# VHH binders against Putative ferric-chelate reductase fr1B (fr1B), part 6

Target 1, 128 residues: Putative ferric-chelate reductase fr1B (fr1B), of Dictyostelium discoideum (Social amoeba) (q54wu1r34to161)
Amino acid sequence: SNYNLQWIIFNETITIQVSINKKAWIGLGWHCQGCQKDGPMENADYSIATFDENGQGYVWDCYQENDPTSQPQNDTVFKGAEDNIISFSGYQTDQYSIMMFTKKLSTGDTVGDHILVNGPVDFVWAHG

## First folded at step 22 (VHH; from m3 with N60S K64R)

Design zz2
Fold by ESMFold2, fold request of step 23:
Order: structure tokens, then sequence, then C-alpha cells
Structure zz2 (fold): chain B 128 residues (1-128), chain A 124 residues (1-124)
């Protein structure tokens, strides 16, 4: 499956857009090579965008160590996770799926090398 | 040298329409995604939408019904059409050159390319 990855950078933030020309969920990972922000810990983390019947996007954090009660968030609400995500939006039609989010830049960030795309399915996860 | 110059701002009455332009030079415009962003007084930057080199557009959900982005690759010009303007649309509007690729790698640094903006005031 093919996807498009686009971004802009302004101030100390990056706004990232992933789209695919079909109904799909979208996973986007980020990784910091040699990041010193949180000490010696180095993580790959994923944000998963899923979509309801009306095309409204929701974000799911599948590897958030600091949020044991992770829950879906819509494209107009962001409660803040420890990994510098500022906002999220996502939308789906019969012809495409799109995920967009804004994060604070960390030196040496690598984003988009963990893109996960599947067909038109709902994605649900549980944290216990 | 990349240059982006916005124009078309000014004072406009609520409910009216306005078209902004962005003249681009110093890069291959026809191969670049282009974005519009705005900043209201005392607020952070708000992404409006973009247009890919293919002509495909994407818009922020809050503005999708109010704006249209287009491009003319023969004149290296990006456009923002704004309709049914409201007082909250008062802002400085910037165009920006986008990036694309198979991954985002900022380990060697990064550069952002923005114009100086054009002021739109929705009043009276």
Amino acid sequence: as target 1 above (128 residues)
Amino acid sequence: EVQLVESGGGVVQPGRSLRLSCAASGFTFSSSAMHWVRQAPGKGLEWIGNIYSSGRTFYSPSLRSLVTISRDDSTNTLYLQMNSLRAEDTAIYYCAKGWSGTKIDLTSGYKDYWGKGTLVTVSS
C-alpha cells in the first residue's frame, strides 16, 4: 500500500501529514537517535489513527509508558502525552484517509520510518 | 535562495471574500507541496491547509468549508481563497514550502521557508 508523507516546520514544532488513497488506519512511529531529553531511555512509539463511521479520526497511543489510562482522542482535542505531541487531527472519506499531528521538535528526531498502514478496518485497543 | 512573498491582504467586511497570493522563487515550485498558515493576534500558528504538486488539497477541519487552495505552476503562484470571512479570521497569513519523503530525518538540522506574511483584517 502506498502512502504520502508531508511536513512543515515552524518555530520549534513540526506538523506532519500522512495520507493514503483508501480507507485505512494509519500508524506513525517516531524515534530519536541519541536523544538526551529524558536521560538514557530510547523509545520507538506509535500513534494510531482510526476512523468512525462518519469519518471522524481518533488517535490511540499504543506505547505510552507515562499514560496507563490511554484513550482515544478526536482531531480537536489533545490532552497532552509526555512525548511532545501538541495536537492531532484526522479524517476519512470513501476515497482517502488522512492523519495530521503537530509535535515539539527534539534534536535528532526521526519520524515516519515506522509507518503502519492496513486496510479499511476499525482499530481498538485496551490497556490494563 | 528561496523566496516567498504573500500579497492580497487588507481590510474586508465580514461575510465577504478575499483571495491571497504567494509568489515563489528559488526552488522547483511545481515539485513542492505548499501550505498556508495563519497567526491571529496573540495566538499561536494555525495550519490552514496545503496543496500537493499533484493539485490534491487538504484542509484543517475547522476551515474546510471556508477556504480553497490552488496553485499555478506556470507562474509559480500559490493562492488562498477565503469566503464568508468572520472577525476571527483576522490574522497574518503566511505561505510555506513543504517537505516530502519516505521518512523525516532532522539529525542534520532543518530549515523552514516562510514568507513575511500578509495581514488580513475582518472589520466593519
Scores: ipSAE 0.425, ipTM 0.749, lowest interface PAE 1.5, mean pLDDT 70
Fold by OpenDDE, look of step 22:
Structure zz2 (fold): chain B 128 residues (1-128), chain A 124 residues (1-124)
Amino acid sequence: as target 1 above (128 residues)
Amino acid sequence: EVQLVESGGGVVQPGRSLRLSCAASGFTFSSSAMHWVRQAPGKGLEWIGNIYSSGRTFYSPSLRSLVTISRDDSTNTLYLQMNSLRAEDTAIYYCAKGWSGTKIDLTSGYKDYWGKGTLVTVSS
């Protein structure tokens, strides 16, 4: 899968941009850094962008439980979890899809989020 | 040392245009993606858009029709052209050097490469 990843840091927040050269939804996830990895998709914090018929994008704060048969769900479906995306933008054309979102590096939400700590982050990349 | 210095801000009337500049130094500008963000009084940061080293641009959907980002690699300068300014466009405008890769790598820590910002006030 070919995608472009950009990010900027400001204060305690990170703004991440993902772009792909196709019309598709975008999913970017990451596991608990330094924790035992349960599976490629499981127990991961996701930001997922969907796009309407006008190309307007919406970014959802999601999480996938430790269940290989499950899919990422909005954080709000999990008790105690919140939507921690501070801001987002998304745009889709016939040629490309772009996701942009901002959140705290550490949201304080221990249910549906994973902290982005110093070091390399192994992302789960998804699109369709 | 990475340095970014925004300029061009000021007080303008609604409907007017303004071009902001960002002078970059301390890094290879021509190989870096650059971003514009803004912060309105009492509000959080809002991403405006960015320009890749290739010159490809992306914009916030809400601002796409109102802004144009460009760069001059010969002078290490980033530009933000804003048209049809509104009161709601009042904010401090920042330029930022972006990171890029196939994965986010925070090995260097949470370093931010931002300017100090330039204030744009849109008022009658």
Scores: ipSAE 0.542, ipTM 0.784, lowest interface PAE 0.6, mean pLDDT 92
Fold by OpenDDE, fold request of step 23:
Structure zz2 (fold): chain B 128 residues (1-128), chain A 124 residues (1-124)
Amino acid sequence: as target 1 above (128 residues)
Amino acid sequence: EVQLVESGGGVVQPGRSLRLSCAASGFTFSSSAMHWVRQAPGKGLEWIGNIYSSGRTFYSPSLRSLVTISRDDSTNTLYLQMNSLRAEDTAIYYCAKGWSGTKIDLTSGYKDYWGKGTLVTVSS
């Protein structure tokens, strides 16, 4: 894999760190565990980091509907969904990009989020 | 059992420096990434930074100039050096054992691997 993934569990929250050895945006998503899954990219909860010209990152709480022609959108565009990222950090250099975010393992957002349950998580990984 | 014990907190005046320690046991410390996080009263968790087993460090951009994370694998100790402390740095500081991999495996990673924390109060 071309990325490094770190995580910690803290008080029913998870903090995830993703780093890639290039200057790029970072996208990490996952499907509903234990549910019927749709397409590879569809019905997935995403955390996406973008970086400005100063290398400062912002992590967006996103969701992609069950539409193969769609792309992840900010949770806030979906009725009943919220930005459930508790905290985030991100920065970018010429050599690497880093995304950090914290959210509850179960946010209660049944529209834009998927619960991270016990077991291996099958991630959707993207960058560019 | 994984045990983490933070220490070094206390009351300090603004502008002062403070070094926190985290004593680790119950796992192979030298092979683990370690994190520092903090939580101010009534506020959410804030990630400070981490250090990989390789010694590579990453910091929150807002705290990068104020903190340095280091480790001593011979004593299983993690350190957080904080400089130029401000009132806003008042918080409980926790160290946490990091998990790593190409996938997140919450089978074992659902466990809270952090200590009771150490309180840092920055006040005049």
Scores: ipSAE 0.557, ipTM 0.787, lowest interface PAE 0.6, mean pLDDT 91
Fold by ESMFold2, fold request of step 23:
Structure zz2 (fold): chain B 128 residues (1-128), chain A 124 residues (1-124)
Amino acid sequence: as target 1 above (128 residues)
Amino acid sequence: EVQLVESGGGVVQPGRSLRLSCAASGFTFSSSAMHWVRQAPGKGLEWIGNIYSSGRTFYSPSLRSLVTISRDDSTNTLYLQMNSLRAEDTAIYYCAKGWSGTKIDLTSGYKDYWGKGTLVTVSS
């Protein structure tokens, strides 16, 4: 499984496209200074795209406690979605999955991601 | 003070539908994201989904075809519609709001606002 990640930042928003050469769900993570617990430790949020049998994409956010081996499943803890997602588009065929979305950046946010895939797990961290 | 009061629980037969309500007060409901969470007997908390002030919803993947979250900002009321109820849907159902932002913490969210819950029992 290979992935492509592309993004642009414009006027305090970021538009992201992720694609992968398999049928899978796709997760992206963000570092967020003030999103979790207001403690001394930052935690990442995930935006996760899932796809139904007709290829329609859905997006939800989740959060995993600092455990790089953990991944979203039916019995995991979810933190709810960010209120700064402006738009989402997701599409899937038998051979690839694409997630595209635009969100606003708040003050203190840093750009980063996690790629979470149901199957052989791929993790990617990136931040600006 | 923030108050969240769930209602609409009770005993229902399998296969029926049920709508739960959450009456909200003490904050600006129309600008707040709201969550539904449940806890089955002897189990941990399970996030069901949320709804933003815009009306956009997100759901747990395991439940997204079975539930619908809606809100009525004119009555400060959050709703959970559940369809085709099964015995495994027996749980205490809570509405919740983050203490500062749009998220709640199911592991250490003692700062978040929770209702007292409403019990739904699915029994033939």
Scores: ipSAE 0.000, ipTM 0.142, lowest interface PAE 14.0, mean pLDDT 64
Fold by ESMFold2, fold request of step 23:
Structure zz2 (fold): chain B 128 residues (1-128), chain A 124 residues (1-124)
Amino acid sequence: as target 1 above (128 residues)
Amino acid sequence: EVQLVESGGGVVQPGRSLRLSCAASGFTFSSSAMHWVRQAPGKGLEWIGNIYSSGRTFYSPSLRSLVTISRDDSTNTLYLQMNSLRAEDTAIYYCAKGWSGTKIDLTSGYKDYWGKGTLVTVSS
């Protein structure tokens, strides 16, 4: 495999870590109970971690539509409030890229079915 | 059964260092990633960092310069070294057994393995 997937479960939350031993962007797809999406990846949502030149990570939601790329300072819009995302952290060095986030647990969740590393870049920036 | 027992907490003055230990049993420690997590009074959980079975470590960016995680596979013991302690480092510190795989599948339930924690109080 081209990535490392690690997690801990603690106090009814899950903290998920995806890492790869190179500089890369990382996409993580998951299925959630009751989440429905139009298009080929129904019942799945994607979070994409990108990194700036200082190694600071940012998370982007996957939108179905393609909007103009102009955006304000708030470059991140999270979808799926029912996913119960608590926090996100991402960091990159010369040796690795790492995406980590914490969410509240729900019985029946599956995560990591769709992990993308330097995959297609068809995602459209969200506008707030 | 899996057991994790943290120790080494207590009251320390700001600016001092402290080393916490986590004694592990009931699983193959040398093959498991291990994590440290803390919870300050009235705050949510904060992931500190982890150490893989290979000895490779990852740290929260905000704590990277202040903490060091190590392991001793011969004694099944995980360590957290904390330096230059501050009042905001007052928290209950927990160790946790990590999971790894090609995907996360919780459709049949989940298991969580962490200790009862050890309290660190940073005050004069």
Scores: ipSAE 0.433, ipTM 0.764, lowest interface PAE 1.7, mean pLDDT 70
Fold by OpenDDE, fold request of step 23:
Parts: sequence; C-alpha cells; structure tokens
Structure zz2 (fold): chain B 128 residues (1-128), chain A 124 residues (1-124)
Amino acid sequence: as target 1 above (128 residues)
Amino acid sequence: EVQLVESGGGVVQPGRSLRLSCAASGFTFSSSAMHWVRQAPGKGLEWIGNIYSSGRTFYSPSLRSLVTISRDDSTNTLYLQMNSLRAEDTAIYYCAKGWSGTKIDLTSGYKDYWGKGTLVTVSS
C-alpha cells in the first residue's frame, strides 16, 4: 500500500494519522463489531479529509447507512447523530496528503459512530 | 517494560525557546514512530507532531513554524524544540510511542505508552 497509518491511545481516546504519497482526499472507516456482514462499505463510521487549494485540510465525521446505493454523509444529517471529532489536522502538498483526527474510543453517538473496541476492528480504506 | 521519561520543562518567559527531551527504553526505539502531544490546563489533548522511524516529520499546521521534532536513535532520545513560546503554549508535554501498520490493530494497539509528562509554563 502507498499509505501509512499511525495511531496513539490516550485516556479513552484515539488519535489516528493517515498519510498518502499523493494529492488525494482520504477516507478511513470502520464497522461495528459484527457489522461487517452488512457490506464492505455499508453501515460504517468514516473520517474523511478534504483539502482546499491552499492545502488546508478538514476532517469530516461521516457515516454510511446500511444501503449499498448510499455513500458516506456527515453525521449531522442523521437524526440523533453529531460530529464527534474532538480535534483534527490535515494538510496537503504536491507530494502527499495527511489526515489526523482524535475521537473517543466510544463517543456515545449510537447513530453516526461505531465504537472502537479493544479487539479486532474491520477498517475500510479509501482515497481519491 | 516500555518506559518514557520527558524532561526539560520549566518556567520560561514569552519569546524564549525551549528544548524538551524524551528518554525511551523497553522497546526498539529506532523502529518506532514517536509523537509529541500536550495538554493545557482545562483543555483536551493536542497533537503537536510526530517523527517516523525514517526521520520524516509531520506537524500540526498551527505549530509547524514553531516546533521541530528530532530523534537520536543512538541514545534512544526524542526531542521537541520549541521557539517563540507564548502563554498559550503552557501545558504538560508528553511523548508517546506510536503504533503503526497497514491496518489499525486495536487488539494490541489499545495500549498507551506515555511518560508522566513535563510541565512547561510560559509566563512574564
């Protein structure tokens, strides 16, 4: 793969860094425990980084419903969901794109988020 | 056992520079990505930057011009050089051993490896 993942755990939070050696949007998603049966991209919690023309990034807290015809949408479009990203950073150069974000391992958002349990996690990787 | 010990903190005046150190032991330092983070009073954890085993560095955009991270693999030491310090840089600074891979494995990566931190107070 042409991407690099780094993460740290601190006080029930996780900080994840994703870097890719190209100009691209970055998407990292995960299923809830036992939810991978719903589909490879469906019913998944996503953090997606987009970048403006100045290379400044924004990380969106997204969710894709259990619908193969759907795509990730901002959590806020779903009733009862919210943006649970505590902090983020992202920037892009001609050579690489980088996304970083921090979330609680368990945000309490039972609509738009999936818990990152102390166990195997089924992740989805995507980029533009 | 993994051990990280931050040092170099103290009270400094605005505009000054400060270099923090992190002494690492109990793991193969040279093959690990290392991070600096900080926590200001009453605020959450803020990521400062990291350095890969290759020496490649990444920084928070807001701090990029103010900090430099480096490492000395021969002494298992991580450094954070901070310049032009401001009152808002007052915080406890921590170094952390990063997890890495092509996939995130939280089965083993749920562990956090941190030091006790070193306090930096920027005050006139």
Scores: ipSAE 0.581, ipTM 0.800, lowest interface PAE 0.6, mean pLDDT 92

